# Ledger of designs, part 12: VH-VL binders against b0r0t1r1705to1887

Target 1, 183 residues: b0r0t1r1705to1887
Amino acid sequence: RLRVLADVSGSMYRFNGVDGRLERSMEAVCMVMEALESYEHKFKYDITGHSGDGFDIELVRCDKVPKNNKERLKVLKTMHAHSQFCMSGDYTLEGTEHAIRELAHEEADEHFVIVLSDANLERYGISPDRFARVLTSNPQVNAFAIFIGSLGDQADRLQKTLPAGRSFVAMDTKEIPQILQQI

## First folded at step 4 (VH-VL)

Design a27 (framework fv_ifabotuzumab)
Fold by ESMFold2-Fast, scan of step 4:
Structure a27 (fold): chain C 183 residues (1-183), chain A 122 residues (1-122), chain B 107 residues (1-107)
Amino acid sequence: as target 1 above (183 residues)
Amino acid sequence: QVQLVQSGAEVKKPGASVKVSCKASGYTFTDYYMNWVRQAPGQGLEWMGDINPNSGKTNYDEKFQGRVTMTRDTSISTAYMELSRLRSDDTAVYYCASEGHYGWDSYAMDYWGQGTTVTVSS
Amino acid sequence: DIQMTQSPSFLSASVGDRVTITCRASQSISSYLAWYQQKPEKAPKRLIYAASTLQSGVPSRFSGSGSGTEFTLTISSLQPEDFATYYCQQYYSYPLTFGQGTKLEIK
């Protein structure tokens, strides 16, 4: 059982022209959907978003996963529309904790949570130590962070702070399928 | 009603060990981190460490590393803090404190035990 | 380690006064700041978390503000039961650290 958490906050839309953050996030979600299509016989998955409006915004349901490019495009359009019309806010920690708690109560052999995030957590007021705690809060749930499009000091600090094997850096969204394979 | 109840006062000689217990009730014990904080007579609060009651993972302040051991028993919702090789400057009130019950956005120490006085004297 | 410094260490005020206690972090802690009240011979009680969120059941005369490195606890109209020592605490980074405390004496 697998849940992917993505940022759909208003900051994603407003600052997309500066660093392409919404575009990169949408590409990452698309790559996740395409990669998981190859493993549909092994995983039930869903994708939820977080924003200033909350932390359980539904993007993909387990019982209605996208089966082709047209359906995947609809998911991406929903991400774009939500970030365009919602208020700014970051619920990364709350959304991750909620995902872990909710999945822990579901019947499955294995539980996975994957958080798609910007490596510059401090820019968003997120404590790396608190993020590390949330990712390891329940030993029955395997939670991982994939940091998109960032290197340098922020990525290095996060990998040192987060538990071994619980964080990955994707310089290019094309690296996401390989990272998912390692998980 | 959330309640943390700690074990009674202890008097120890230098070099001994002390183990303080903290029994939790009124919430799901494994949902929130348990912290240990001490306070020497007339002094401020000093954080010693915390434990994730679900996983058993601990974080200790470097000052206590090698002398402190934090454990828990989920079957009786009880956390333990053991401090070894006691010195006179370990004389303090030791508190357990849970990180809360107002959802996932409350990470500070919400509920506190009544404290356990540990006196180290020759 | 993140050092927390409170000002003042001692404060004397009359019932009805507005009192302000400040807390400074040696580096940015965003809004990961809590305020505690400790009465003589009692365990601390949390008043505020996330820098400005008032604990349920705490009187509305207490308020918190600030972010980053500068934080303030305000009591808008001091009451006799507010005689206590107040502590700030950061929970941004390990090890968790407390300020040295501010003792509030009622005149």
Scores: ipSAE 0.304, ipTM 0.737, lowest interface PAE 4.2, mean pLDDT 82

Design a28 (framework fv_ifabotuzumab)
Fold by ESMFold2-Fast, scan of step 4:
Structure a28 (fold): chain C 183 residues (1-183), chain A 122 residues (1-122), chain B 107 residues (1-107)
Amino acid sequence: as target 1 above (183 residues)
Amino acid sequence: QVQLVQSGAEVKKPGASVKVSCKASGYTFTDYYMNWVRQAPGQGLEWMGDINPNSGKTNYDEKFQGRVTMTRDTSISTAYMELSRLRSDDTAVYYCASEGHYGFDSYAMDYWGQGTTVTVSS
Amino acid sequence: DIQMTQSPSFLSASVGDRVTITCRASQSISSYLAWYQQKPEKAPKRLIYAASTLQSGVPSRFSGSGSGTEFTLTISSLQPEDFATYYCQQYYSYPLTFGQGTKLEIK
């Protein structure tokens, strides 16, 4: 069983024009949907959005996974619209903890949570130490972070803080399918 | 409901070690981190470290590294804090505190034990 | 380490007064701040977490505000049972650190 989390907060939309954060996040979600389409028979997955107003948003349901470009585009439009109309900040830690706790109660051979995040957590006010704790909070759930962005000082700091083997850095969203295969 | 009960007061000589226990009840012991905080007479609160009761992983303040050991026994929902090579300035009330039982923003210390007085004197 | 500077260290006030206690972090801690109340010879009690979220069962006269490096605890109308020592605490980064405390005494 697999759950992927994406940031749909208002800051994603408001600052997209300066650094492309919403555009990159939407590309990452698209790559995830495309990569997982071939493995529907091996596991069930869903994708949920998070925002600072505490509003969890369903982007992809286990029982209604996108099967073509039109359906994938609908998911991306929902993600864009939520970010455009949301005035709240980041919900990454709370959303991740909720996903881990919820999945732990479901019947499955293995449980996975994958968080899609910007490598500069501190700029978004997210504690790397708190994030590390949340990722390892339940030994029955395998939680991983995929950081979207350029390698640099921020990425190096995160890799040193986060548990070995539980964080990946994608310099380009095109690397996401390969990272998913490693997980 | 939720309760943390600590072991009784201790009087130790310099150079000895002390081991304080903290028994949890009323919640799932392995779900939340347990912190240890001390307070010297007339002074403020000082964080010593924490332990993940599920994994046993610990985090210590560098000031106590090499002298503190935090452990737990999940079968009796009890956490332990052992401080070795005691000095007179280790005289303090030692508290255990859990990081919360419910909710997504409850990473701060929610429930506290009653405290254990440790006196170090020659 | 993140240093938490709390002010004032001592505050005298009367029942019915509005009081504010401030806490400053040496670097941004976002909203990872809690406030505790401690009465003589008792363990601390959490009042507020996530900078502004009131603990269940704590009277609404207590409120917290702030983010980043500047935080405030406000008691809108002091009651006799509120005279105690108050501590702020950051849980953004290890090691966790507390402010030095503010002792609130009757005037």
Scores: ipSAE 0.256, ipTM 0.694, lowest interface PAE 4.2, mean pLDDT 81

Design a29 (framework fv_ifabotuzumab)
Fold by ESMFold2-Fast, scan of step 4:
Structure a29 (fold): chain C 183 residues (1-183), chain A 122 residues (1-122), chain B 107 residues (1-107)
Amino acid sequence: as target 1 above (183 residues)
Amino acid sequence: QVQLVQSGAEVKKPGASVKVSCKASGYTFTDYYMNWVRQAPGQGLEWMGDINPNSGKTNYDEKFQGRVTMTRDTSISTAYMELSRLRSDDTAVYYCASEGHWGYDSYAMDYWGQGTTVTVSS
Amino acid sequence: DIQMTQSPSFLSASVGDRVTITCRASQSISSYLAWYQQKPEKAPKRLIYAASTLQSGVPSRFSGSGSGTEFTLTISSLQPEDFATYYCQQYYSYPLTFGQGTKLEIK
């Protein structure tokens, strides 16, 4: 069982013109959807968002995964619309904890949570050591972070701070399918 | 059933040292940081430091640096806080506090020991 | 060090009143704020963490709000059992720091 968590907060829309963060996040989610369709026989997956409105914003349901480009575009439009019309707020840690807690109660052979995150955690007020603790908070759930961005030194520092094997850095969204294969 | 049980009250003379213990049960002791917080009579809460029970790494408030030592024994799930060169203004209730019992809410101090009263008097 | 300042330091209120306690951080702490209740001669009890998440078993009349530097604890309808001292605490950065406390006296 697999859940992917993405940031759909208002700051994604409002600051997209500065650094393209919403555009990069939407590209990452698109890559995840395409990659996971290759593994549909191994994983039942869903994709949820977090924002100032809540931690469980439905983007993809495990019983209704996108089957073509039109359906994938609907997901991206939902991400864009939600970011456009909600207040700014970063709930990466709380959303990750909620995903881990919820999946731990489902009956499955294995449980995975993958967090898509900007490598610049300081911008969002996220403590690296708190992030590391949340990812390892429940032995029944395998939680991983994929940091997206070209921040160089910041991405390197985060990977050194987080538990070995629990974080990956994608300098480009096209690296996401390879990272998912490693998980 | 998460529980933190601390050692009993201590009366010490100025210049002595005191070592308080905190035995944890009901969760994996090495997964979450243990904090030490004190409270002087009629005063507020004062954070002293924490320890990562897995690595033994400690963080201390600079006010206590050089006088406080935090340790743990993973074989008996027990944390220790030793304060040396005691003064009368070290008279306080000392608490241990764990960040969480299984990680769901490990962000802040979730479970607290009952407290250990330390009295420093001549 | 991040300084936490509570307002008011003392508060007297009647049963049934809506009570608000404010906590201000000297710099942004995101949502890394907890609220504790302490009754005389007892260890503190966590009421709220992550600024607004209510601890399991805590009555729904308690709520927390805020982010960044300004936070509020609200008790919507005060009960006699709410007589206590309330503390805010940041866990964003070392050293961890508490507010000075707010003593609530119920008439």
Scores: ipSAE 0.015, ipTM 0.519, lowest interface PAE 6.2, mean pLDDT 79

Design a3 (framework fv_ifabotuzumab)
Fold by ESMFold2-Fast, scan of step 4:
Structure a3 (fold): chain C 183 residues (1-183), chain A 122 residues (1-122), chain B 107 residues (1-107)
Amino acid sequence: as target 1 above (183 residues)
Amino acid sequence: QVQLVQSGAEVKKPGASVKVSCKASGYTFTDYYMNWVRQAPGQGLEWMGDINPNSGKTNYDEKFQGRVTMTRDTSISTAYMELSRLRSDDTAVYYCASEGHYGYSDYAMDYWGQGTTVTVSS
Amino acid sequence: DIQMTQSPSFLSASVGDRVTITCRASQSISSYLAWYQQKPEKAPKRLIYAASTLQSGVPSRFSGSGSGTEFTLTISSLQPEDFATYYCQQYYSYPLTFGQGTKLEIK
């Protein structure tokens, strides 16, 4: 069982011109959907978003997984529209904690939570120590962060701060499928 | 109703160890971190550490590292704080405090035990 | 370690007064700050978390503001039951740290 978390807040849209954060996040989500499509028989997955409006925004449901490029494009359009029209705010910690607690009570052989995140957590007011704490909060759930690493030093420092084996850096979104297989 | 009930007062000699208990009720014990905070007579609050009751993982203030051990027993919803090699300046009221009962983002200490007075004298 | 500095350490005020207590962090803690009230020989009680979120059941005369390094607790119209010691606490980074406290006494 697997849940992927993505940022769809207003700051994703507002600052996309500065560092491409929304564009890279959408590419990452697309790569995740494509990678997991071949494993439908093994993984039951969903994708949720967080924004200033909350942390349980439905992007992909377990029971209605995108089957083709047209359906995946609809997910990406929802991410774009949500970030464009929603309030600024980051619910990464709350969304991750909710995902971990919710999945821990579902029946499955293994539970995974994957957070897609910008390497500069402090830009969003996110405590690296609190993030590390949340990722390891429940031994029944394997929680990982994938940092879309456009910022080099910041991504490296986060990997050293976070628990060993719980964070990965994707310099290019094309690396995401390999990282998912490693997890 | 959330309640944290701590063990009774202790008088110890220098060099001894003390183990304080904190029994939780009214919520899911394993869902929220438990903190230990002490307060010396006439002084402010001092954080000692916390424990994740689900995993058993602990975080300690460096000042207490090597002398403090925090544990829990999930079968009786009880947290423990053991402080060894006691000194007279360990004389304080020791509190347990649970985090977050109003959603997942609530990380501050929400409910507090009544406190356990530990006196260290020779 | 993040150092939390409260001011003033002692405050004398009258019922009906507006009082403010300031808390300064040695580095940015975003909004990871809580305020506690402690009466003599009692355990602390949380008043505010996330810098500005009022605890359910706490009177609306209490409010918190600030982010980053500067934070303020305000009591808009002091009541007799408000005379206590107040502490700020950061939970941004380990180890968690408290301010030294502000003792609020009746004038």
Scores: ipSAE 0.347, ipTM 0.753, lowest interface PAE 3.9, mean pLDDT 82

Design a30 (framework fv_ifabotuzumab)
Fold by ESMFold2-Fast, scan of step 4:
Structure a30 (fold): chain C 183 residues (1-183), chain A 122 residues (1-122), chain B 107 residues (1-107)
Amino acid sequence: as target 1 above (183 residues)
Amino acid sequence: QVQLVQSGAEVKKPGASVKVSCKASGYTFTDYYMNWVRQAPGQGLEWMGDINPNSGKTNYDEKFQGRVTMTRDTSISTAYMELSRLRSDDTAVYYCASEGHYGYDSWAMDYWGQGTTVTVSS
Amino acid sequence: DIQMTQSPSFLSASVGDRVTITCRASQSISSYLAWYQQKPEKAPKRLIYAASTLQSGVPSRFSGSGSGTEFTLTISSLQPEDFATYYCQQYYSYPLTFGQGTKLEIK
């Protein structure tokens, strides 16, 4: 069982012109959907978003996963629209803990939570040490962070702070399928 | 309803070790980190470390690394802090303190034990 | 380590006064800051967390503000029971650190 968490907050839209953060996040979500397409029988997955409005914004339901490009585009349009019309705010830590706690109660051979995040956690006021604690809060759930971006210094510091094997850095969204294969 | 009850005062000689207990009640012991903080007479608060009662993982301040050991017993909802190779400047009141229970931004120390006085004298 | 510095270390005030205590972090801690009140021979009591969120049951005369590196605790109208030592504490990064304390005494 697998849940992917993505940022759909207003800052994603507002600052997309500066550093492409919304565009990169949408590309990452697209890569996740494409990578998991061939594993639908092994992984029951969903994708939820978080924003200033909360951490349970439905992007992909496990009982209705996208099966073609048209359906994947609909997910991306929902993500874009939500970021455009939502107020700023971040529920990364709360959303991750909620996902871990909720999945731990579901019957499955293994449970996975994947958080898609910017490597510059400080920009969002997120404490790396507190994030590390949330990722390891339940030993029955395999929680991972995939940091998207090309800021080597920040990515290196995060990998040293976070638990071994629980964080990955994707310098390019094209690396995401390989990272998912390792998980 | 939430209570943290600590063990009684201790008098120790230099070089000895002390083990302080902290029994939690009124909440799910394994859900929230337990911190240990000390305060020397007339001095400020000093964080020593914390423990995740679910996993047993600990984080210590470097100043105490090698002398402090934090453990817990989930069957009796009790946390322990053992400090070895005691020196006279370890004389202090030792507190256990649980993190807050409302959301992730309420972390920090919400519920405090009454304190355990440890006196180290020759 | 993140150093927490409080100003002033000692403050003398009268009942009814507005009192402000400042806390400075040596690096940005976002809003991961708590304020504690400690009376003689008692355990500390948390007043504020997340820089500005008032603890349930704490009188509304207490308020906190700030983010990043500069934080303030304000008591709008000092009461007799407010004479105590106040500590700020960051919980952004390990090791957790406290300010040196501000002792608030009656004038």
Scores: ipSAE 0.281, ipTM 0.733, lowest interface PAE 4.5, mean pLDDT 82

Design a31 (framework fv_ifabotuzumab)
Fold by ESMFold2-Fast, scan of step 4:
Structure a31 (fold): chain C 183 residues (1-183), chain A 122 residues (1-122), chain B 107 residues (1-107)
Amino acid sequence: as target 1 above (183 residues)
Amino acid sequence: QVQLVQSGAEVKKPGASVKVSCKASGYTFTDYYMNWVRQAPGQGLEWMGDINPNSGKTNYDEKFQGRVTMTRDTSISTAYMELSRLRSDDTAVYYCASEGHYSYDSYAMDYWGQGTTVTVSS
Amino acid sequence: DIQMTQSPSFLSASVGDRVTITCRASQSISSYLAWYQQKPEKAPKRLIYAASTLQSGVPSRFSGSGSGTEFTLTISSLQPEDFATYYCQQYYSYPLTFGQGTKLEIK
């Protein structure tokens, strides 16, 4: 069982022209959906967003997963629309912990949570040690972070702080399918 | 209501070990980190470490690394802190303290045990 | 390690006074700061977390402010039961660290 978390806050839309954060996030979500279509026999998945409005914003339901490129595009349009019309806010840690708790109660052989994030957690006042705690909060759930698009010391710092094998850095969204195979 | 009940006072000789227990009730024991904090007579609070009761993973302050061991027994909702090779300057009141909220929201200590006095003397 | 320094270490005040205790972190801890009250021979009690969020059941005369490296605990109108030692604590990174404490005594 697998849940993916993505940032759909207003800052994604507002600052996309500065560093492409919304575009990178949408590309990452698209790559995840495409990769998981290849493994539909292994993964029952959903994708949720977080913003100032909360941390359980529905993007993909496990009972209505996209089956083709047209349906995947509809998901990306929903991400874009949500970030365009909502105010900034971050529920990364709260959303991740909620996902871990909720999945732990579901029947499945294995449980996975994947958080898509830029590597600049300090932008949101989030400590790497706190993020590490959340990712390891339940030994029955395999939680991972995929940090997208950061070349700087922040990505290196996070990788050193987070538990071995629980964080990955994707310099390019094209690396996401390879990372998912390691998970 | 949430309650943390600690074991009774201990008197130990230098070089001995002490194991303090902390029994939790009124909440789901495995949901929140348990911290151990000590206070020497007339001194301030000193963090020793924490344990995730669900996974058993521990984090220790480096000055206690190698002498402290934190464990838990989920069947009786009890956390333990064992300190070995005791010195006279380990004389202190030892507290357990639960975070009481989500792990992302809480390094802060919400609920405290009553404290266990450990005296190390010849 | 992040060092927490409180000022003053000792404070004398009268009932009805406004008292202010400050806490400095040696590096930025965002808003990951808690304040505790400890009475003689008792366990500490959390008053405030996230720098400014008042614990349920704590009187509204207590308030916290600050972010980054400078934090303040204020008691707007001191009551007899408020004479105690107060500690700040950062929970931004391991190891968790406390200030040295501020003892608030009756004048």
Scores: ipSAE 0.292, ipTM 0.717, lowest interface PAE 4.1, mean pLDDT 82

Design a32 (framework fv_ifabotuzumab)
Fold by ESMFold2-Fast, scan of step 4:
Structure a32 (fold): chain C 183 residues (1-183), chain A 122 residues (1-122), chain B 107 residues (1-107)
Amino acid sequence: as target 1 above (183 residues)
Amino acid sequence: QVQLVQSGAEVKKPGASVKVSCKASGYTFTDYYMNWVRQAPGQGLEWMGDIYPNSGKTNYDEKFQGRVTMTRDTSISTAYMELSRLRSDDTAVYYCASEGHYGYDSYAMDYWGQGTTVTVSS
Amino acid sequence: DIQMTQSPSFLSASVGDRVTITCRASQSISSYLAWYQQKPEKAPKRLIYAASTLQSGVPSRFSGSGSGTEFTLTISSLQPEDFATYYCQQYYSYPLTFGQGTKLEIK
């Protein structure tokens, strides 16, 4: 069982022109959907978003996963629209806790939570130390962070702060499928 | 109704150990971190460490590392804090406190036990 | 470790006064700050978390503000039951740390 958590806050839309954060996030979500399509028989997955409006915004349901490019485009349009029309806010920590708690109560051999995040956690008001605490909050759930962006001092510091094996850095969204195989 | 009930007052000699208990009720004990905080007479609050009851994972302040041990018993929803090699300056009220009941923004300590007075003398 | 410093350590005020207590962090803690009230011989009670979010059940005369390194707790119209010691606490980074406390007494 697998849940992917993505940022759909207003700052994703507002600052996309500066560093492409919304575009990179949408590409990452698309890559996840494509990668998991080939494992449909092994993984029941969903994708939820977080923003100032809340932490369980439905993007992909376990019982209605996208089957083609047309359906995947609908998911991306929902991400774009939500980011465009909501206020800035970050529920990364709360969304991750909710995902871990909810999945722990479901019947499955293994439970996974994957948080898609920018390496600059402080920009979003997220303490690396507190984030590490959330990721390890339930031993029955394997929670991982995938940091999307160029490798640099920020990404290095995060990898040193987070528990070994619980964070990955994708310098390009094209690396996401390989990281998912490693998890 | 969330309630944390701690064990009674203790009087110990220097060099002894003390083990304080904190029994939780009114919530799912294993879902929320439990903190231990102490307060010496006339002094402020001092964080000692925390434990995540589901896994038993602990985090300690370096000042207490090597002397403090935090454990829990999930069958009776009880957390324990044991402090060894007691000194007179360990005389304090020891509190347990849970956190996170209002989401991760609320990681600060939501509910507190009544406190356990530990006196180290002679 | 992140050091939390409160100002003032002691203040006297009258019922009906507007009271402000300041808390300074030695490094940026974003909004990961809580305020607690402690009455004599009682456990602390959380008033505010995330710098400005009022705990359910706490009177609206209490408010918090600030981000980064400077934070303020305000009591808009002091009541008799508000005379207590107030503590700020950062939960941005381990170890968790408290300010030294501000004792609020009747003038």
Scores: ipSAE 0.007, ipTM 0.544, lowest interface PAE 11.4, mean pLDDT 80

Design a33 (framework fv_ifabotuzumab)
Fold by ESMFold2-Fast, scan of step 4:
Structure a33 (fold): chain C 183 residues (1-183), chain A 122 residues (1-122), chain B 107 residues (1-107)
Amino acid sequence: as target 1 above (183 residues)
Amino acid sequence: QVQLVQSGAEVKKPGASVKVSCKASGYTFTEYYMNWVRQAPGQGLEWMGDINPNSGKTNYDEKFQGRVTMTRDTSISTAYMELSRLRSDDTAVYYCASEGHYGYDSYAMDYWGQGTTVTVSS
Amino acid sequence: DIQMTQSPSFLSASVGDRVTITCRASQSISSYLAWYQQKPEKAPKRLIYAASTLQSGVPSRFSGSGSGTEFTLTISSLQPEDFATYYCQQYYSYPLTFGQGTKLEIK
């Protein structure tokens, strides 16, 4: 069982023109959907967004997985629309904690949570220590962070702070399928 | 209702060890970190460490590293804090405190035990 | 370690007064700050978390503000039951640290 968390907050839309953060997040979600189609036998998955409006924003349901490019586009349009019309707010920690708790109560051989995040956690006021604790909060759930577009000292800081094997850095969204294979 | 009930007061000699218990009820014991905080007479609050009751993983303040051991027993929803090689300046009220039980952004100490007085004297 | 410094350490005020307690962190802690109230011979009670979020059941006269390194707890209209010692606490990074406390006496 697998849940992927993506940031769909108002900051994603408002600052997309500065550094392309919404565009990169949408590309990452698209890559995840494409990669997970190859593993349909192993994983039932969903994708949930978090924003200033909450951490339960439905993007992909386990029972209604996109089957073609048209359906994947609908998911991306939902991400874009939500970011455009919601308030600024980051619920990365809260969304991750919720996902871990919720999945731990479901029947499955393995439980996975994957957080798609910007490596610049300080930009969002996110404590690396708090994030590390949330990722390891339940030994029955394998929680991982994939940091997209991270370079240099940002990536180095995160890998020193986060638990060994629980964080990955994707310089390009094309690296996401390879990272998912390692998980 | 959420309750944390601690063991009774203890009097110890210098060099001894003390083990304080904290029994949780009214919530799922394994879902929230348990903190241990002490307060010497007339002094402020001092964080000692925390434990993840699910995994058993602990974090200690370096000041207590090597003298403190935090454990838990999930079958009886009880956390323990053992402090060894006691000194007179370890005389304090020791509190257990769990992190937030409502709202996913709450990592600060939400519910507190009543405190356990530990007196270290010759 | 992140050092937390409160001011003042002692405060005397009358019922109805607006009281302000300040807390300063030695480095940025974002909004990972809580405020606690402790009455004599009792365990502390959390008033505020995430710098400004009021705990359910705490009177609305209490409020918190600030981010980064400077934080404030305000009691807008002091009541007799507010006699207590107040502590700030950062939970941004290990080890968790408390301020030294502010003792509030009602005249």
Scores: ipSAE 0.086, ipTM 0.675, lowest interface PAE 6.3, mean pLDDT 82

